VHH binders against Phosphopantothenate--cysteine ligase 2. Designs and how they scored, part 10

Target 1, 323 residues: Phosphopantothenate--cysteine ligase 2, of Oryza sativa subsp. japonica (Rice) (q0j7n5)
Amino acid sequence: MAADPTTGGGEAESFFRAAPPLRDQDRVAGDLADFVARHSGSGGGGRLAGVVCVTSGGTTVPLEQRCVRYIDNFSSGQRGAASTEYFLKAGYAVIFIYRRGSKQPYCRFLPEDSFLDLFELGEESDIQVPESHAAVVKTAIRNYRKAIDEGLLLKLPFTTIFEYLQLLQMVGTAMNCLGRQGMFYLAAAVSDFYVPWESMAKHKIESASGPLNMQLNQVPKMLFILRKQWAPSAFCVSFKLETDPDILLQKAEAALRKYGMNVVVANELANYKDVVVMVTSNGRTTVRRPSKEDDVEEQLIDLLVEMHSEHIMQLNQDVHKLT
Below, E stands for the ipSAE of ESMFold2; O stands for the ipSAE of OpenDDE; V2 stands for 0.75 times the mean of E and O plus 0.25 times the DockQ between their complexes.

## First folded at step 1 (VHH)

Design d4 (framework vhh_podentamig1; at its last look DockQ between E and O 0.02; V2 from the best seeds 0.00; counts 0 for: pae E 14.1 > 2, unsure alone 61.7 < 65, placed apart)
Fold by ESMFold2, look of step 2:
Structure d4 (fold): chain B 323 residues (1-323), chain A 120 residues (1-120)
Amino acid sequence: as target 1 above (323 residues)
Amino acid sequence: EVQLVESGGGLVQPGRSLTLSCAASGFTFSEYAYGWYRQAPGKQRELVAAIDSGSTLYADSVKGRFTISRDNAKNSIYLQMNSLRPEDTALYYCATYTVEYRGGSYFDYWGQGTQVTVSS
């Protein structure tokens, strides 16, 4: 029987109708289709595998169609970049939706100073990496080339809230055919409001004319739409960041139930690199890194992979019992 | 140490006014833009108002009732809330962000929040 869209879909449809076109939409759609098809195979297994969409960095809210001025909901992208590395190590294929200029997989341990500090001139003007960085750079190159060349990592850049949501819709729709094999790891900092594209000035906003008063529209509730429309069977992980530890876990539990998330990862701003709390329907699990030299994401991803494997196996058990 | 400290929350009757303040320290105040966010029980966090050196932005639900302002001399951001409604009941956060013209650095800092309760 034909079903009408869910009650919440109208706001999203209005947002997308009003948004500027995504410049490379056809190429992105093709890349997504190829990527999903490559990793939905049944006879080529040998991995404890899934496909995960990781979102990373923060969105901007443009104030002008030229995007000279914007409001930024900043995130460095460290969580998403580190997590992508660990998902790839665990045998996942990763679709990485990332803010342009944010931290990238395999590049987060490299020096943050000048790019040229990674190189020196040797004899006969050969370009080489100083010994102090050689092991880290070699490892980063090896892992990056493996991920890209073997088709395990698809990178999709965004800057604006419009690009982010357009990409998320495309990826969510493309991953629907993966069912329970798909995971969403929604670590990006997403703006709550936007300025409608059609209401923006097409030219630079004149600052000498005084303060601007522009309409802010609320961003559609995309977690709800993802869970109900685009990829209802997928394993979904979202993040909750708070400064008040007394209410953090209560808000994470509310988000879990409100949006039907499988896991909500609770963070405090003061210590989010050291400790996170995974909130599930079965309770809370605290994950701490052993030292400041370690990534909290290593154990977090290990646990998420385990939970996702159980999620996949539960469907297979249900299908088996019905035959 | 970068800090944002909100104050001015409380219990207030519908139709009354309340002024929230956010004191910023540990960074160059004039370099950044600022916003007020709120989160009601059971709701997603939402941007209420934002301000940079030349622009203000407001959520549709608060236009004409709320005014964001800043005082660079006091390193402070304010939210004047007039004609308060029960729907404005929420935990209100101050946050920083960058308005960028090209390249540069981005970051967010959040305060701990101040509770506003509008009840008769």
Scores: ipSAE 0.000, ipTM 0.270, lowest interface PAE 14.1, mean pLDDT 78
Fold by ESMFold2-Fast, scan of step 1:
Structure d4 (fold): chain B 323 residues (1-323), chain A 120 residues (1-120)
Amino acid sequence: as target 1 above (323 residues)
Amino acid sequence: EVQLVESGGGLVQPGRSLTLSCAASGFTFSEYAYGWYRQAPGKQRELVAAIDSGSTLYADSVKGRFTISRDNAKNSIYLQMNSLRPEDTALYYCATYTVEYRGGSYFDYWGQGTQVTVSS
């Protein structure tokens, strides 16, 4: 069978029609429309480098409608959180689609199981941050408040695969008006299979009832739909995580071709904080952090910003060649 | 200083075989992926074959005819070329396959090239 440009469209429509209603959908739609409108007006050379949608953290697949049991596609959110900081530093506005409870931009230094150790009580029982952490916390607060107050960071939370895909559709569609200025940085760990909402048990599954039997459907090909329908001119970056380095090269090449991505970022689970490989139609680039004190995301975002700038300027160069 | 040196090129008749060798020095050989590239007169440089730790990649035009291999103990990369065609005539380059980006700079290494001419 030859590749069909309409492949996935009907599957996506069926998924969204059958999905549970997105909580706070109207508020999210309003916030998103306002955010995009604020950053879409270019007066002959805008101050922003671009607008990026960063997805972060892992999706869950609920096993029952009144959810107690689920399958978790775990991700700490480190990649998305760090990358958001560097995109903001590079002059981007960021729409941050994130898993509730995953790492947040500017908060990556927070201890997972020792939140209260970040605070102490002063002589007058006021809440204080220990001197050893004060500088880092102060910088985090300043950077976070600046991004929020200047309308440069929009945070959209998800937990389930249904919420994730509904948000991605809304953001993709809303960002279409940005054309080549839009970027998608798809770092979330997305479930490959799910239990259809309408076929799901309404009450919790009892473990004493015997073997657990469930029917899993494949999650629709959203990367293809994003690229071909929702935001066809945007610069699209997807991620491929692999435990076996021997197949990483082939899988990244396949993903680039299959989904029409501009870049596939490939990394091995063992060293994902140290090195990543960027795969494009023009070749491959290994991105490595200079030292253990540096973030690989700083190098990665620096390079992606350069490539996105070229993507934007390619249209201007082509127009100039015609006139 | 990093250096890649190709050898094994020459004039050969169609249907014959030729083996290219690439000797690497000046860096940790096993940490890098390597590729063989070629450039024919009037054409752009193209990837022929690449090798990483365990993975290989081949251009469609050479699949089933060419085999890339590496010997980490000898810091060497090889390209075994079988059933050569006039269309395989080109200058063949050994290079690090993946350009490295670190600290705001690009790092890639290329050999000088070795000429392969397939003619009758």
Scores: ipSAE 0.157, ipTM 0.572, lowest interface PAE 4.3, mean pLDDT 81
Fold by OpenDDE, look of step 2:
Structure d4 (fold): chain B 323 residues (1-323), chain A 120 residues (1-120)
Amino acid sequence: as target 1 above (323 residues)
Amino acid sequence: EVQLVESGGGLVQPGRSLTLSCAASGFTFSEYAYGWYRQAPGKQRELVAAIDSGSTLYADSVKGRFTISRDNAKNSIYLQMNSLRPEDTALYYCATYTVEYRGGSYFDYWGQGTQVTVSS
């Protein structure tokens, strides 16, 4: 019996149709268009290595339309923040899709809970940075401002799974014109399950009614669509995080094949800061942090940049063979 | 060895429906994405529809008329083709979407194809 044709079609499209509209969608679209336009011509002779979309942090799944309660997919955003810094350093323009409240590029070494400790009042009531923090703060400001002022960093915030996927679609579509010069570095922790917006409670769910029974739907596999439709020529990197090391590499390999990723970075929750495994069609490469003072992302990004360069060059060779 | 076997093709009149089937063997079915491709005489092979867990995509030319589905229990994918047109005449292929990073290229496993002819 042929599978019921009525169940299989347009799940992703249906998702986007049913999702709440992205706040400030037109502004975001404009910003993206401008950003991509600025960086589209630089591929042949300029300082720009490419454009990379970095996703960072975790998505929430609202339980109410007027959201009071949600399911959180945990991620600090450390990976994405660090990686963004190194991509910028490598000469990329970065579209940074990030969870609100997650770690930010160039802020990783700043106090998280004691923001005011970064400042003191001088004798003339001027705001000053204590000497102990001055070097770090100065470096952070310098790098951040450089990235912003030079138009190399576009930040797009999200909170919900809806916003994240909408932004990813927008960025994917916008970056399609960059072809192989485009890269996706998908380090966000994306929820696998969600409550459809149309079936979601409008208001706060009342506890007085007894236990809450709720069914979550599977989130459509947007990576598939990204690879096939939104940005088919882009270099794509995804992450696989597992708590069980025995299944991690197998899952990473499966993901590589299934979604058409160029690289799947496999990491364990217990030591994701110290060691990652790059999984490609050509094999596995283990990347280890050299010291506690170093970022594993530095070496990771170096390797990815090389791979991306090869990815770009292959296109050029093919074009030359056809001409 | 990965094997894909297409079936269900044939001669149909315009406006009629046809369902293609593809049976997969020799690998873990759930670990792959799948697609239907077609090649008309004198034309390049083109993607018709693709499916992964929870996601589908269609060529613009077939959107609203064709539906791709999968049955994991049967290791099979299907293409329901409605409102067929003469322009849909082609050899239809089932393929796995597999990544072989050879310079950024994707490698698909292909079936032998099944002929669909739409003619009055």
Scores: ipSAE 0.000, ipTM 0.247, lowest interface PAE 12.1, mean pLDDT 87
ESMFold2 (binder alone), look of step 2: mean pLDDT 78; pTM 0.785

Design d5 (framework vhh_8h5u_2)
Fold by ESMFold2-Fast, scan of step 1:
Structure d5 (fold): chain B 323 residues (1-323), chain A 122 residues (1-122)
Amino acid sequence: as target 1 above (323 residues)
Amino acid sequence: EVQVVESGGGLVQPGGSLRLSCAASGFTFSSYEYAMGWYRQAPGNQHERVAIISSGGSTNYPDSVKGRFTISRDNAKNTGYLQMNSLKSEDTAVYYCARVEWEYHGNTFDYWGQGTQVTVSS
């Protein structure tokens, strides 16, 4: 009667059933329903190019229920933050699933540790921005407020692997009604293994008495579940980051076939800001930034937007042939 | 200053029911910064979680109490509840209400009261 534990869906259901409850789950569900409804062909602000879910930053794996220790899959969030800006520029609505503390859209120029250095106090104790930063900050505020106020950017924070996967399931399920108009841009660095929530009570006992014994379970393959169950018609983009270029392209091609991705973006850790390779069923396309002052994401997003438009039009042509 | 106070425990016969209450002060359930959880401890055992409710209303229960216990909250009264039905002798324990924070690197909780004793016996 219930999902078969030998299927990917059964494994995912077990993960979600055993996970700690997502804080604000009903509020997130409401915000998602409102955001998707606003953009599902009843869009009051004109016709959108599409709706994209961008995932950004790295997940953590908590080691204890009273969590002080965790395993971190570090990512700055640079790719997701920059890409979100270019998707918004291209006429998309964006659902931004991000690691708390990672880079934010329009804030990539801001110093990580020197937030207060962006401000000074005026003669009447009012807050002012120094002239050296005023133009950049003003542009960031203008672009950010436009995206928020026009209902084009929904930000959903996570820290743990449990929060990330619960949000991805909720967003995937909510976006299913968008069909081929939906896109997933999966740039987050996701944990391959996790400690089950219920097992953490036993690990606290082990840690107190001596050497830590830790049960690590494999994280369910969410790319497969997204493609097969949550949003089967969406345009899906995943990422592969490796140090070895020979292994990188092999893994990208394998992921394209195994998970049914439309595009796999392959990049080397050493030069990911300078060059990426898009892998599709039609071949490979190398994307390079023209200079160190440019974002590789600008050309990458332009190409992905073009491919997504073709994906949407392909369905319309197929439906026409069936009538 | 921030605390929760448990009440509603007592002696009940097997198959009976009890409703526990958790009154919060120094914070509100409408803050959306915390979940509320119920934990229990029997003599000689570690604390175990019996129910959690998020600020958004999502709930989770271990198999040992699923279908028998129901967690809820009333934001207007700033009070959480645990409805316990079909009580068994193994449910005998001190029950604690905890404020739960889990958004930053995992789950943390605080026990704010003395707990409330539940004894299931004839």
Scores: ipSAE 0.000, ipTM 0.102, lowest interface PAE 21.4, mean pLDDT 77

Design d6 (framework vhh_8h5u_2)
Fold by ESMFold2-Fast, scan of step 1:
Structure d6 (fold): chain B 323 residues (1-323), chain A 122 residues (1-122)
Amino acid sequence: as target 1 above (323 residues)
Amino acid sequence: EVQVVESGGGLVQPGGSLRLSCAASGFTFSDYTYAMGWYRQAPGNQHERVAIITDSGSTNYPDSVKGRFTISRDNAKNTGYLQMNSLKSEDTAVYYCAKTYYIETPGQYDYWGQGTQVTVSS
């Protein structure tokens, strides 16, 4: 008798109504509208060009409304950052929804702990990049500036689960007008549970006489809403990360059917940089990087771009059959 | 024994054509868990991806070869191919065939061939 919570838009609506306001929401909406409009009228530069939303990094769940304590879903952002570079190389325009502080496209070579190690002082206090790094830095600057200046990369930052889902809703609804030319590449590590904003402590939690007891609510399954309401014709790629290899492919196949994904990319936590399995309704394809110096994302994105091209062409075939 | 053997390389003039072959033994290209690709390496350069074909037959190419190169697979002969047309001097490299699959046990690895030399010169 009870309505299925996973199919109900009411849970998603309640989440968004109760969420804290998104910073600079009007500016984000304007930038997003301009970006989508630029690329919906053949501004994408070719038949294989599309618009992809790449999500990257991990969400945090705040424990207090005005506090420093969070539950963090760790993700370096390596996959999303690398994939964004390869999508741009393949002629896509990219909307990059990313966790603040995670890896950025073209900046994956930067030192983790010491930015200043990238530089040295020359004569008369001139700042220099060592000759051994100069070529990599110049290439990164050129590629990044080209993507930004030509309006091919739009960067939208998040930290919390609330910001992430608000941005995903805005991008999903904005991309709906692109139909089958839109792609979602959902590589962010998204929290399964959260503390509702209205139920949250407004100030720092003090030490109790016993262990901290927390009540968490399940995050609404936004993938259903994305496929049903926000962008039903888009090419959707989701990720399934497991520590147990025995259930990885079963869960990936279940997610493909349950959420209506075009592709589920399955990988183990231990080897996610080395190998991935692409699961589709037509079967499975395993992709492995040739060496530890290579990106598995290069082959993954090439295969996804070709699958997306077929997805777009299928609409043209259907129209031709009607005439 | 699992191996791949590349063939069909050689010397050709600019604007010419070559067809490379990749013969597999100890596994089949019809296995749904596998992707097959062609890669090249010129002296002083890192490996460059040239073409990929999935188990479903979907293909992808970088802009440098798109429209000139075509990857294909003959499941009955367990052989992959790379048709190269309108060859340029910058296509000069050793070409490698590679096949990948999921790591289900420690020590699992990709199957790479020894390569075949392609030289484009007048």
Scores: ipSAE 0.000, ipTM 0.099, lowest interface PAE 20.6, mean pLDDT 76

Design d7 (framework vhh_5j56_2)
Fold by ESMFold2-Fast, scan of step 1:
Structure d7 (fold): chain B 323 residues (1-323), chain A 128 residues (1-128)
Amino acid sequence: as target 1 above (323 residues)
Amino acid sequence: QVQLVESGGGLVQPGGSLRLSCVASGFTFSDYEYSAIGWFRQAPGKEREGLSSISSSGDYSTSYSDSVKGRFTISRDNAKNTVYLQMNSLKPEDTAVYYCAAEYKVTYEGSWSEYDYWGQGTQVTVSS
């Protein structure tokens, strides 16, 4: 029951006002508006299960404006990339907000450091894929091109905490018109602290061998703004890593009540690749992958899709009662 | 202003003991700033291995990998803003660079979190 003294309102506004301009903001806004309009239930033939925003990978915190040094919140992006594939399979359109260089949908099984080993030159100097990789590469190309060409996957890259939060604000605001059909799947590793852009050194930090002394500010609680302003009717899924399962349950239940989360997906540090725990107001559901060759995300997404459908029906009944 | 600094490494005989220290600057371990502090190690030519963690949940719950459970003990001193790893019954296989890492409390945005900040490491060598 401890009250959180931090609010997102005024701090969030100050953060966005002071942030550096988002690169290609007008293009991103146009692409996002077109994508949302296509899938808002107008002209789409009614086949979509919903629209989900998946965030993936880790943010960086720049330490100076002309960035040479930064703090990296490491995440491979495996969870977000895998989940995007399963959401697409389940009939969703996906807005994929991702860290540049992180794992991409349909590319998770391709050799990362062996990019040129995916190709060989034939006798006529044509580019060919070796037999050992042909099936995997063909499947990846087919699935990826289908998702892009059918307008079911919109990819929005970020690197810094500033870019991430600016994209999240734009996507949240744009998805508001989807109401209960919208879902947020917030799997990105996001910094709790940052160096304010306006207070950063505009030159390279000197004395690299000496102690670093700079002010860190707390990142505003954007989840409150998402739930209160940007997309109040959307189905929201958050992620949490904990070491103790009993504390994990209590914290997740508190987050559901205090922060308006529909689901908290929780992992224990020791086994986070093998098992996840879905925490809801109805209790806890443990999801475990059948083998190391399987993705835990497959069953996780199936369950979230079912819960989202229930949320759509419940929210419609609640709105009708007020009217 | 966030820093983690490891110390206490060195050369030790098999069966010996070492205590590693991780000192935090720019934040306190008793604050809502972090979820866990962990110890990791990496030997030449091997993958980085997680060894132990201690939570900020108020109960100071701990975890250990099977390779070190019963030999290593993690503890914290909030007044000194320090986390310790007491290493007993050291084996040649324990030779590695040992890292302290802090996991920031996940944001209310609900992001997936891994260890966010790492120290520079301290070398532990268990002589043959």
Scores: ipSAE 0.000, ipTM 0.134, lowest interface PAE 15.0, mean pLDDT 76

Design d8 (framework vhh_5j56_2)
Fold by ESMFold2-Fast, scan of step 1:
Structure d8 (fold): chain B 323 residues (1-323), chain A 127 residues (1-127)
Amino acid sequence: as target 1 above (323 residues)
Amino acid sequence: QVQLVESGGGLVQPGGSLRLSCVASGFTFSEYSTYAIGWFRQAPGKEREGLSSISESGYGSTSYSDSVKGRFTISRDNAKNTVYLQMNSLKPEDTAVYYCAADVYIEWRSGTPYDYWGQGTQVTVSS
């Protein structure tokens, strides 16, 4: 990761100007403004721990304007979905930016490919939940409806890199008024390269045209723009995933220094469900799940909540010497 | 360029109240889109302690340390470019120099530091 904080702004502006319009932009803007306003200040009958934007799932890069072919940056969304549950439990309001079809909060234990197995036909052919699934389904519905009905969870779907970055800009800008009470938990798998919308073929690419030679542009470093312009006072958590543990920690420390992250969560592809390493300016903390029935996210979120509380009331001894 | 000036400190009896003011100059609350103002204190020989913060918007996010929750209230007046700390039920252990700090456009630093600091105002709770 070559971090140049001076190059991100111009590329970001060019990206957004050239991107296709976000569908339902005015509705998203209204919902987001209402959500942020509802959770600003301590005057809502009770005090929130904070407001967090959780990004979850993987982006796609379309290769055609009428998208038949795309490059998929796969992620199940398990980390973002689980983390959202623990943030809600910790007293946060959550803006959940998620890939359509990825794991949802409170639904990650439900069968993915066996949707109809959740139901059976009763007498008079009414739809019922089998007793074997009733407890898990009722718990999921109860927790989900509580979060939605109490206005504590706002869900914003994406599929493409264009939709993702447009939503991130809107959320970052809207959360700016929350200052240090805002947190970004950037767990989405984001594409490094994309095909500019204006340079795409409008129709399906045909093999009779010979070898496929496509020019891919680098996705702008939106992390710089988030930190510098959209929400500079927010607590920012980013993720690094690698196959080699030695390279992983090096990249995590580089991201912390270069992008001004408060925390980089480092995990290996092979064991990301079992163990993560939190990298901060104060050092490294290893978080392990106690058993395979537990979530690593439970202790991870507890520690991040503690660090965010410290960030809000930060003691700063080195104002003139900060890197 | 950016300056913060605290006032309103002084000598007060235990159980009394004081209102501290922090006047910002070199920027305005309507000119900059991103900022937070925090109140900190430091007693002689002790580390600096964060007490309270308020964000950009007039009704924005507020926070309080456990030592002052329910006793101190942060507020602002955008027309006067001023942030206030209303301190009630003061205790001898509240005796310290109180500092106002502004967090404006933090660029690529570990943590989220307060970049601009006032010179402080002395609060003494007579015992």
Scores: ipSAE 0.000, ipTM 0.111, lowest interface PAE 18.9, mean pLDDT 77

Design d9 (framework vhh_7xy4_2)
Fold by ESMFold2-Fast, scan of step 1:
Structure d9 (fold): chain B 323 residues (1-323), chain A 122 residues (1-122)
Amino acid sequence: as target 1 above (323 residues)
Amino acid sequence: QLQLVESGGGLVQPGGSLRLSCAASGFTFSSYAMAWVRQPHGKGLEYIATISSGGSYTYYSDSVKGRFTISRDNAKNTLYLQMNSLKPEDTAMYYCAREWTIEYSGGYMDVKGQGTQVTVSS
């Protein structure tokens, strides 16, 4: 069945043509090409488990070209940051597309407002980490430095919906050569509507001027474009947040069918840190953290790694049938 | 045509062990999380354990944690419950369930079998 021209292709092309230029686009393109190439040539038992793009945090919609005012789809980035740690632990290389200021892998334990409270001064005015925190901090530094130094973690920041979708297009296109080895873990809170760049005031909007007259357009259906054009063979995971538990499964199944996702992770706003439901075309799996000291993401990522491995093996079965 | 058939129950002394089995048919077993629940005589259903579709994740009720182990064999469409250090309080009819949604300590069961009786007494 042919792509719907009113959703996806034509609207996506118009969005990208009209969008402001991405900062450091050439550098990002180079870093992506190098990262993907580094991880695409391995074989046999020395191979990475896969390459995953994790999106994390919330997008903003700017209201002015010289942006002072914006609409924020707030997300702490907890899920994406935690999941990145577990993907790295599972032997993945990770491309981490994240909202500037959101939670970072290995840094989720840091004080949000009081960075200096993590340290104390010793007898010689040397900087020390209190003994109570030293082990956790050392482990975080070790894991983070290993991931960066071994070229297993590439961090790509965004703030606006424009930057987010430009990065997603670049990463999706770059990862296409990985085929079924690629995974998308789309945990970012993405704006449903935006103000077209061309329609924005070039100057700061005056606060005393009364109601804002803004044109809000729907954000193009980028999940469709990802599945049809950018990375059609990749394993794709999307997220569905619901406030009503009675319709959670039905809404997740609808999203799975609409966008051709391999998995939709469904969660309730009230308990999203404690329990999630993984929905596939074949059924559902409920994942619950054992205690409040545990991450639900640990079990979630273990399950996704298992499913992704089967998705990769399906290629070998298909090739076997053909030959 | 969905069917779950539990087996392995019986009479056992306190401190003893039993292994329960559940044979599943009529659905794609490997695509569903599975659970064990129990019902003591004259009481409501009590949640015991859940296992993920691929077997990589397990969750237990506090009353059985450390004593019971849930496992599955997707090639045989079979769910297991290894029960160690059995107590009189473990006496119940044990049911295999296909778990659909989880709210609290137990899931919503969309299918359960006929059950297998476990009696812990001297």
Scores: ipSAE 0.000, ipTM 0.129, lowest interface PAE 20.4, mean pLDDT 78

